# Designs tried in a protein design chat: VH-VL binders against Mitochondrial Rho GTPase 3 (MIRO3). Part 4

Target 1, 175 residues: Mitochondrial Rho GTPase 3 (MIRO3), of Arabidopsis thaliana (Mouse-ear cress) (q9ma88r425to599)
Amino acid sequence: RKVVQCFVFGPKNAGKSALLNQFIGRSYDDDSNNNNGSTDEHYAVNMVKEPGVISDTDKTLVLKEVRIKDDGFMLSKEALAACDVAIFIYDSSDEYSWNRAVDMLAEVATIAKDSGYVFPCLMVAAKTDLDPFPVAIQESTRVTQDIGIDAPIPISSKLGDVSNLFRKILTAAEN

## First folded at step 7 (VH-VL; framework fv_pimurutamab)

Design m4 (from c4 with heavy chain Y33F)
Fold by ESMFold2-Fast, scan of step 7:
Structure m4 (fold): chain C 175 residues (1-175), chain A 116 residues (1-116), chain B 107 residues (1-107)
Amino acid sequence: as target 1 above (175 residues)
Amino acid sequence: EVQLVESGGGLVQPGGSLRLSCAASGFTFSSYFVHWVRQAPGKGLEWLGVIWSGGSTDYGNEFTSRFTISRDNAKNSLYLQMNSLRAEDTAVYYCARRYSYGFDYWGQGTMVTVSS
Amino acid sequence: EIVLTQSPATLSLSPGERATLSCRASQDIRKYIHWYQQKPGQAPRLLIKRASQSISGIPARFSGSGSGTDFTLTISSLEPEDFAVYYCQQYYNWPYTFGGGTKVEIK
């Protein structure tokens, strides 16, 4: 697929904005810079070359931040039809961040099942340059195995390394 | 409002079996991890095990061979199958909803007495 | 296994007095501890999360403090309904463990 639509979920301060800002092409539809076209959404677009393809093809990854109001996310069942990959990001140094991200994943999975939508879900552990506590590591591995998704993908905003995440997104979108 | 209600406790002879139930309401049961915790008369709380949202289970070291946790998301229900019961299994058994690596809502408990 | 030791086992006080309950961990658990209240014949109730964070609906007289290995639950002025058993629970490492409890009783 040449265009991969990724929806980014996660609690406040989980690193959603930092993740989007690490993408080449920067953010689009920035509320801070445009009062006329007010929107609560933020997204980043990046063109990525598909690795290992004999006929070189550039893919567009669109990461769209899902709005949060109060303790829930704001996304209609109809809007979810456009999702190719769901990303759930959490602050690996904050146990509350993990709990909220898992709750969001469970809610999205339930909506998808009820609506007949199928798309892969990826957990992303932000701020991995900090020392996580043992139970968070133990439970994150166990919970992802239990719901049939891959182990959380570590990302550090300080290092700016997102190559592994890009590869995982492309792989998930193809499967 | 969130509620958990246990049932199925009672008197059983050593070596016997019991199945406890926990009925959940007021939240999306299928999305939550739920635990069993027991408390012997006059003693403290002891973690027994957990069932994750997808149905996988993990137990305390002492419980692995004799106790089985299961869930039925369509019925909003959690179960604890107890086999080969011993006098030291006499306790109040609670189901509890996982929240932030702890438990925000507990059932009222159901008493299991193992005695001849 | 992380062992939590609560002291004293029993605390005898009068209404209006301040109660200070201790929970000590066998190793550094940072702030990864919760506190519960259990009234006679009832299930436990979550009082304080992550050592010092308040829970909605819990009276302001309950507060928690501490980090590392030493934790304290404080009840600034005991009300009749506060006479109960209090438990700490750690979630730094598997398995989750509870302290032995502190019974706060009327003097």
Scores: ipSAE 0.430, ipTM 0.718, lowest interface PAE 1.9, mean pLDDT 82

Design m40 (from c4 with heavy chain R97K Y99W)
Fold by ESMFold2-Fast, scan of step 7:
Structure m40 (fold): chain C 175 residues (1-175), chain A 116 residues (1-116), chain B 107 residues (1-107)
Amino acid sequence: as target 1 above (175 residues)
Amino acid sequence: EVQLVESGGGLVQPGGSLRLSCAASGFTFSSYYVHWVRQAPGKGLEWLGVIWSGGSTDYGNEFTSRFTISRDNAKNSLYLQMNSLRAEDTAVYYCAKRWSYGFDYWGQGTMVTVSS
Amino acid sequence: EIVLTQSPATLSLSPGERATLSCRASQDIRKYIHWYQQKPGQAPRLLIKRASQSISGIPARFSGSGSGTDFTLTISSLEPEDFAVYYCQQYYNWPYTFGGGTKVEIK
């Protein structure tokens, strides 16, 4: 049994809460003080299993939503110590969402490098059922190649797309 | 305030080479994609190419092999190397800051004239 | 490549009149079109994004509409500073392309 800690990043309205809800059907927000605001937490915990398949390597996947202010401050290096894999989710119909998600990935990668942490980073294209268009796919693929990561993983409201994402998260954490 | 300032234009003979520069200020240059767009005298706008934040480039089909875009993030500068120039390359060349699959800020343009 | 055809090539009007500019795409581009204004000797200025969405700092008299292949830029009441060339630009598919422009000139 291994516990995989997946940190979920992305700009407001990118689909972070929806992804966590699709994973377990529930989430919570622990920001109870208006003087807080550096980071807010939503959690989703489940065991990832394939229906009808016997697995001797069952894993517990934890999705931890990380909220980051748009003013550009970032998580401390101590906050990233528990990260096994980071995903950066964006609204595929909104270039602002894409730009902010890429900026967040660059910030997290810089902190990880400076702190000696090593974990995979994945881009996740949300809301692909709303308004996908060829140039968005072409450019997001090109940009991920430019920064040295895998092409964005598309997800929509379909459960099959989301299940494939969770499988890819576990595979990335193993490699 | 966001500013882009092109330089390096001038008169060049067919077959010659020219290097354009674009100096950026007022935004975090290293975080943005930057494009080159040209406009022949009395004609419309033509997209030339883009350089992504990490330095990779993509071009319109007619510009592949003759034109090269590069950037220097430490100097907040963008460049366009033009080789094997033709009379049809005569145009004002603009650098433009990418925003929402379009361009929110443009430089003033620099004129390149290719003639013998 | 996607071809954008703007019409008319020249539109002659007086201040205070309504201007209606057309941009037609060679294929369905949904709403993936931007509009720009270019004054003589100046760089283009972004006016409208995604067919109909406003840009901060642009006067309310400018509006866009349309979807699919037919798009319109409307200036509800021309001001002297609005006499310029207007370009549409699609971002549905690579490469990015611009229309040929519509010149709005004083009658």
Scores: ipSAE 0.520, ipTM 0.756, lowest interface PAE 1.7, mean pLDDT 83

Design m41 (from c4 with heavy chain Y99F)
Fold by ESMFold2-Fast, scan of step 7:
Structure m41 (fold): chain C 175 residues (1-175), chain A 116 residues (1-116), chain B 107 residues (1-107)
Amino acid sequence: as target 1 above (175 residues)
Amino acid sequence: EVQLVESGGGLVQPGGSLRLSCAASGFTFSSYYVHWVRQAPGKGLEWLGVIWSGGSTDYGNEFTSRFTISRDNAKNSLYLQMNSLRAEDTAVYYCARRFSYGFDYWGQGTMVTVSS
Amino acid sequence: EIVLTQSPATLSLSPGERATLSCRASQDIRKYIHWYQQKPGQAPRLLIKRASQSISGIPARFSGSGSGTDFTLTISSLEPEDFAVYYCQQYYNWPYTFGGGTKVEIK
């Protein structure tokens, strides 16, 4: 597809804003300081060029941040019709961040199934420059196997390491 | 209110089998990982295993071949199938709800006695 | 597996006194430890999470401290309902393991 819509889910402080800010062509995350705590969408846009591939295969990747309030589900089922890939980002050093991201994935997967929408779901482990404890690695791997998705994709926003994530998003969108 | 209630304990002969049940209420059972933890009389707590929300299981080193955890989300129920029981398996068996790599709610426990 | 050693095995004190309970890990577990209280004939109750973090509904007299291999649970002033067995539990590595427990009993 020429345009890939990637919905970004994750709990507070998981690294959603940092991920969006690393995108070339950022457009709308600056408005996040207005009406903080709403379920407004923020997004960043980038044209992703595949290394070693001819330029006419370039795709536009759109990362759209989705906010969900803890006291209820605030994303409409109709909004998911635009989703090509869902990513669920969590702070790999924070135990609660992982649990909330998994809960969000389960909620989104249920709505997609009930609505007949099909898109891949990817877990993203942020802040991997911090040393996670063995149980977190063991359980995140096991839980992703249990729910039928790929193992979490590590990124470090401090080191600007998001190339592997972008490649994985594009690959998932083509499946 | 959150409740977990175990049942199925009793006296069993060495080499025998027993199936424990745990009935959950007051929360969305299907969304939680649930564990079995046992406690021998007068001794400490021992982690037995976990069942993830999708039904996959993981066990402590001593339990993998003899014990099987299962769940029925439609019935809000958790099970522990125990086979080839030994005197050392005599314990109170607790089901417990996962919270932050620990356990926030526990059942009352059910006593399993393995004796001739 | 990671072994947790709790000491003393029994602590005999009077109401109003401070109780200090120790849990020592066989290797560095950072702060990945929880504390539980178990009264006779009852299931355990979560008291403290991640070495020092409070749990909703738990009285302020309970506090935890420590990191690495040495951890402490403190009860600042014992109430009658605090006479119980206390367990530490690590979640640094699988399998999850518990300490042997410290019984706090009336002197």
Scores: ipSAE 0.516, ipTM 0.754, lowest interface PAE 1.6, mean pLDDT 82

Design m42 (from c4 with heavy chain Y99G)
Fold by ESMFold2-Fast, scan of step 7:
Structure m42 (fold): chain C 175 residues (1-175), chain A 116 residues (1-116), chain B 107 residues (1-107)
Amino acid sequence: as target 1 above (175 residues)
Amino acid sequence: EVQLVESGGGLVQPGGSLRLSCAASGFTFSSYYVHWVRQAPGKGLEWLGVIWSGGSTDYGNEFTSRFTISRDNAKNSLYLQMNSLRAEDTAVYYCARRGSYGFDYWGQGTMVTVSS
Amino acid sequence: EIVLTQSPATLSLSPGERATLSCRASQDIRKYIHWYQQKPGQAPRLLIKRASQSISGIPARFSGSGSGTDFTLTISSLEPEDFAVYYCQQYYNWPYTFGGGTKVEIK
């Protein structure tokens, strides 16, 4: 029925490709999907029913990976025209990953504001084998509070279910 | 290029108050977290607190009740309001910008002396 | 809070010598440590990030190493401008804490 376009941002090796491939129910290595060959965009599609609601209404969630080089700003305002929700994924054990994801969010938010686009932005903390360091948790909490978005959503691409993230994306798109 | 300049230091009596300023230039001040760090004469560095880009603040232990950090992004300025000052607060006070990794730019410091 | 202990407090050396400075954390902070240099009358300067990563504009003679609780700053061959106080700083947990500093002075 309704199609929700979710743009996925994040620095290299933050888990973007792994998330998209888990969404379609496949087991992937993040590196195997990031080929030097040429694909700048990656898509995953699923039909999601809202939890707790028995209805004939189904929503289609499209996850679109947006690739930005770590050494450059490469987004145009036209690229954001179809965005319903933006998520910014980072490796919660790597301070560079967090810093770069925040930079990407600031860049996207600036372009959206300047272009008159309105869509929610969500931070996504990808878990590793080790717990994230406390300063990153504190910084991410304060940054998200200050810009008026929800605290980062934790996910585990190795051990956990990502269904909560998908549900939150759909909820954000409606608000 | 990038500069931070502190001002407002001086001699103050115990129990008194003082407000420090830090003027930023050469970068988009509103996008950065800025910190206050102090250093007592002949002693090491002590982290005091931070103000995030949106105005939220966090402080080190011992500072929460007596010190307040604020910012004015339109004036590219950072402030430290100090109340109920004690002799132990005598120090050079630095403002510092949080870069991608660590404090990449610091001001020259301003000296606060708490003495009768 | 995490306590950082720097040793020695004072290191007396001549130009051309190798300087080795130690910083020990009271708990495992992985590699979440930075090093700063402070010359007399000046503000600190960021010298090494993430325990071992170089900073643009900092001479190659400065290097850092270590992980967990034990960290080292090395100056391979002291130049006159290197005589200063060096501080380690952890950013693993709040509040941020600094070591007590190591003063590298001319003997």
Scores: ipSAE 0.349, ipTM 0.713, lowest interface PAE 3.0, mean pLDDT 81

Design m43 (from c4 with heavy chain Y99T)
Fold by ESMFold2-Fast, scan of step 7:
Structure m43 (fold): chain C 175 residues (1-175), chain A 116 residues (1-116), chain B 107 residues (1-107)
Amino acid sequence: as target 1 above (175 residues)
Amino acid sequence: EVQLVESGGGLVQPGGSLRLSCAASGFTFSSYYVHWVRQAPGKGLEWLGVIWSGGSTDYGNEFTSRFTISRDNAKNSLYLQMNSLRAEDTAVYYCARRTSYGFDYWGQGTMVTVSS
Amino acid sequence: EIVLTQSPATLSLSPGERATLSCRASQDIRKYIHWYQQKPGQAPRLLIKRASQSISGIPARFSGSGSGTDFTLTISSLEPEDFAVYYCQQYYNWPYTFGGGTKVEIK
């Protein structure tokens, strides 16, 4: 079993809390929790499993929300040593949310490069059930292409459409 | 203190080339998209183009074939290469930093005069 | 491209008077417009963001309003330093475009 630590970045109200809550709820139900056959299931975030998946090679995905201060980023380089994959979540209907998430990505990428850390970065477009901001759509393609990452991954917590994101996180961690 | 300082402007003959520079200080240059905006004497502002952190660029439709934007993050510098210059390119050229709030800091501008 | 039309081209007023400047967009841009001030020989200065949001360090006499296609910049009581050219700029779609400017000049 490989443990993948995913650091979750994003501006206030981008949907970070909703994503983390949905990740926990999406990955198990009452039967799966009981059928684990172990008191180890007490630590859901460490042993979360996709509903309907039973495999001896299951990977453990840990989502860790990173808190950003109002006066800028100020993340220690040592804090990034544990990161296997970073995601940057933004509200796809809000230009401020998009710009702030991009700023966070640039800052994290700079710290990682300066510190010699290597991990994939993914943009996550949240609230895709709302009307998109046109400039964010235009800029998302250019920004992700420019920094060498994949196009933003759309999700909607309201519509329950987040399974593709978890698959892409695990795939990125293997590359 | 955030500063942007343009240089490299001057008098150039029609058909000539010129390269403008913009030196940035007081912020993490590599984290920002930087734009070029020009203004012909007595006229309004015209958006020329933008460069992203990794060097990809987007331009206004009339600038794509003759103008090239580039950046050097190690030197905190932005450049505009101008080729096949015409009298209509006579303008003050500004570099500007963009945030979610718009162009919050501008350079002082550098004058390019295209004349015989 | 989105065209911004500013009116009037020139506004002649005295200190203490209210100035009202208009900017009209060729299509719905919601609130994605900024306002800039430019004094002779100087670079533009950001005054108002997102149609109506204030900028730190900008005097309270400057205010913006509007949504969709019709936007207004208001200077409640002109000070001598306010005589300048004002530009609106949309950031709804690129290419980013500016209005033609309104010159506020002393009477």
Scores: ipSAE 0.153, ipTM 0.622, lowest interface PAE 4.0, mean pLDDT 79

Design m44 (from c4 with heavy chain S100G)
Fold by ESMFold2-Fast, scan of step 7:
Structure m44 (fold): chain C 175 residues (1-175), chain A 116 residues (1-116), chain B 107 residues (1-107)
Amino acid sequence: as target 1 above (175 residues)
Amino acid sequence: EVQLVESGGGLVQPGGSLRLSCAASGFTFSSYYVHWVRQAPGKGLEWLGVIWSGGSTDYGNEFTSRFTISRDNAKNSLYLQMNSLRAEDTAVYYCARRYGYGFDYWGQGTMVTVSS
Amino acid sequence: EIVLTQSPATLSLSPGERATLSCRASQDIRKYIHWYQQKPGQAPRLLIKRASQSISGIPARFSGSGSGTDFTLTISSLEPEDFAVYYCQQYYNWPYTFGGGTKVEIK
């Protein structure tokens, strides 16, 4: 597919803005840009060359940050109609960030199922340059198995290690 | 308000079986991982096992095979099936809501006594 | 599994005194420890999280400190309702383990 719409969810301070800035080639600290264009949404666009089984494919990946107020969100059926892939970012060094991200995934999955929409959901472990939570690694793998999704994808926007995430998003969108 | 209420405890003979229930209210039960923790008379707390939101379970090594945790999200209920009970299983059994790798809400506990 | 050793087993004090409770881990658990209070005939109550973080609704007289293998729960001035058993719990590695408890009793 030529355009892949990736919805980005996650609790406050999980690393959503840092990921978007890294995706469009901006510095980690360049978080103020584009805040005037959309009150509750940020977008980043890039072109990724994706090798296929038979041929290489160039795709446009759009990351759309879904802003959520403190400790809750409510999405309409209409909001999810354009979603090709949902990612849920959590701070791998914070025990409560995981719980909130999984809660968001459950809410989004419920709305999608009730609405008849199907799209892959991916967990993203951010800030892996900080000391990881040993139990969190064990339990996040177990919980993703329990809910039928892939193990969390580690990233560090500070270290620039995000290319694997983009590739996995594009692969997931192909279904 | 968040509440957990255990029931089903009582006297059971060695080798017997018993099923405990835990009724949850005041929160979205289906979104939480819930645990069973037991406490023998005059002793400390012992982690028994967990059931994840999707229904998968994990147990402490001593409880595999004899104990089974299950949940019914439509009824906001958690269960513990106990088989082949021994005198050393005599304890108060608590259900607890897991949050942040700890337990933020507990039930009052239900007493299981294994004796002839 | 990680073993948590709490000391003393029993601490006999009067209201108004400072209580200092120890929890030692068999290996480095960084700050991945919670503290619980259990009053007679009641379920445990979460008191302190991640070694030193306060919990809403818990009186300011309760504080936690420590890192690595040595952790302390401090009650700055005991109130009558504080006479209870206190447990530490680690979540550094699976399975979850609790300490044996420290009973704070009236002298």
Scores: ipSAE 0.490, ipTM 0.736, lowest interface PAE 1.9, mean pLDDT 82

Design m45 (from c4 with heavy chain S100N)
Fold by ESMFold2-Fast, scan of step 7:
Structure m45 (fold): chain C 175 residues (1-175), chain A 116 residues (1-116), chain B 107 residues (1-107)
Amino acid sequence: as target 1 above (175 residues)
Amino acid sequence: EVQLVESGGGLVQPGGSLRLSCAASGFTFSSYYVHWVRQAPGKGLEWLGVIWSGGSTDYGNEFTSRFTISRDNAKNSLYLQMNSLRAEDTAVYYCARRYNYGFDYWGQGTMVTVSS
Amino acid sequence: EIVLTQSPATLSLSPGERATLSCRASQDIRKYIHWYQQKPGQAPRLLIKRASQSISGIPARFSGSGSGTDFTLTISSLEPEDFAVYYCQQYYNWPYTFGGGTKVEIK
């Protein structure tokens, strides 16, 4: 089966752990910490094999958390070689979270362009059930338009909209 | 230290044009959204418009046809082009750095006087 | 647009006194309001964010409270440098709007 590598970026407390835990709740096989201390612990991965639940395809989606220090970008060019799609998750109630996620997207897009890698970049608005307000939606839509990407994809563990994100990731990876 | 310094203000005749500049230093200018806010003598603050990091702009409804915001990231500079000026445009014009849907650093302001 | 009404327009007090400034919104803006201080001939300075959150470098005597439509800026004990004009600003919906200001002046 084709394996789609989705790299997950985002600032501290943006909801990356919650997203990975949501995938775990769908019967995944976690090999991230199977051999403690013998691999690079800065990266976490979650693998899901449920084509009938995630999508109507015979594909495996891998979510790989990329840990980047705040106010510093530590990712090497070689680290992006396996990326099929990149998502940038932010806390929709926090402007600092948004600004950091946008900066991460700009840096990753620059490295990809300079290295000849081609993969889609998607913004993911986490915690959308926490006090949404019109300005946040208006400005995030404008900024994504300004940088030439699709509007942010909302997710909330309470609303169970993570399955929609799975399908959008798989669709983006195929284009 | 973060600094914003406006220049280019002065006396201009009604119907005239003027270009204001704002020089930024002490931060990565290209990473920030920057705004123009004006204040008529003895009056309150009025939001004019914003330029996003990629160069797209948005304005208050009264300003869309006469005012244009632009930026030059290589020069760490922000501009406001003002056309068809009216007496009611007389104000101190501030450039301001965006922070949490508000403004954390402001320039000192530059005075524009529109009169005959 | 959302209208912010500040009252009183002028507040006359002596150093050492407590100042209480009001800002009322024309609709529910939750806590999406900032407060600024402006001294004569100077640019505004951010004092309080999100109705009640402190800003680094701002003296502890400044505090904010409120939610919905009714907001208050409090200066617990006025210092000479606090005599200025204070503005509230909402960011619930575009366009951003400011209140008309409250001038705190020496009695």
Scores: ipSAE 0.479, ipTM 0.738, lowest interface PAE 1.9, mean pLDDT 82

Design m46 (from c4 with heavy chain S100D)
Fold by ESMFold2-Fast, scan of step 7:
Structure m46 (fold): chain C 175 residues (1-175), chain A 116 residues (1-116), chain B 107 residues (1-107)
Amino acid sequence: as target 1 above (175 residues)
Amino acid sequence: EVQLVESGGGLVQPGGSLRLSCAASGFTFSSYYVHWVRQAPGKGLEWLGVIWSGGSTDYGNEFTSRFTISRDNAKNSLYLQMNSLRAEDTAVYYCARRYDYGFDYWGQGTMVTVSS
Amino acid sequence: EIVLTQSPATLSLSPGERATLSCRASQDIRKYIHWYQQKPGQAPRLLIKRASQSISGIPARFSGSGSGTDFTLTISSLEPEDFAVYYCQQYYNWPYTFGGGTKVEIK
């Protein structure tokens, strides 16, 4: 698949905007941080290369920030059909952020299943360069295992750390 | 409005078994991690174990072979099965709701006495 | 296992006095510590979170400070209802551990 649509969920201050801004900052090819119309969503588009493979293997990754409304959040059938992978980003130093992200994942997974759609869901641990601590890593690993999902993917504001996330997103979305 | 109420404590012989219950109300029980913490008479608090929202469990090393935590989300209930009890297990057993890697609501505790 | 040492074991003071309670960790736990109050016959009550953050419903006379290995719980002016046992708890590394407690009693 040449175009991968990744929906980005997470509570306030989890790092969603920072992730999208960093993603945009690495490429000016496709500027999809768009304020047009009455949309309540923000997009970031960029090309991601596959290391070690030489040919037409580059993928276009679209990061779509899903905003939470007063009613919670709503996903249309069109949105569910378009989603290739969902990520749930949280502040690694804040258990409330973690719990909210896990709740969002459970809700999105349920909505997708009830609507007949299947896509991978990944937890993303943000701000790991600020104040990481062992118990948060130990418990997040246990809880993701408990719900049948891969361990959280750590990221920081450092460019190299974020690149690993994009590779894992593409791998998860593989047809 | 949040309440946790323990029951099932009592006197048991060394080597015996006992099952404690904790009834939760006033919150969405299924969404929370819940813990058991015990306190021997006149002593401090000791963490026993946790059950995650999906039902997986983790224990302190001392407890892993003799104690089993389980939950029934449909009944808003938490359980602690205790086997091969020793005099050293005499304590008040609390169930506690996880909050920020600590505990914001605790039950009243139920007393377990292991004695001949 | 991280060991938390609370001192003194017993602190004898009069109402209106300032209480300062110590909790020392066997290793650097940064700010990953909570404080609890326990009155006789009652369950513990969360008092201070993350070394220094206030809890809704807890009187302003309670405050926490410290980082690394040395932590302090301060009660600026003791009220009669404050005479209780106080426990610190770390969540830096598994397993969760509590200090031995400091009993604040009437002089």
Scores: ipSAE 0.546, ipTM 0.773, lowest interface PAE 1.6, mean pLDDT 83

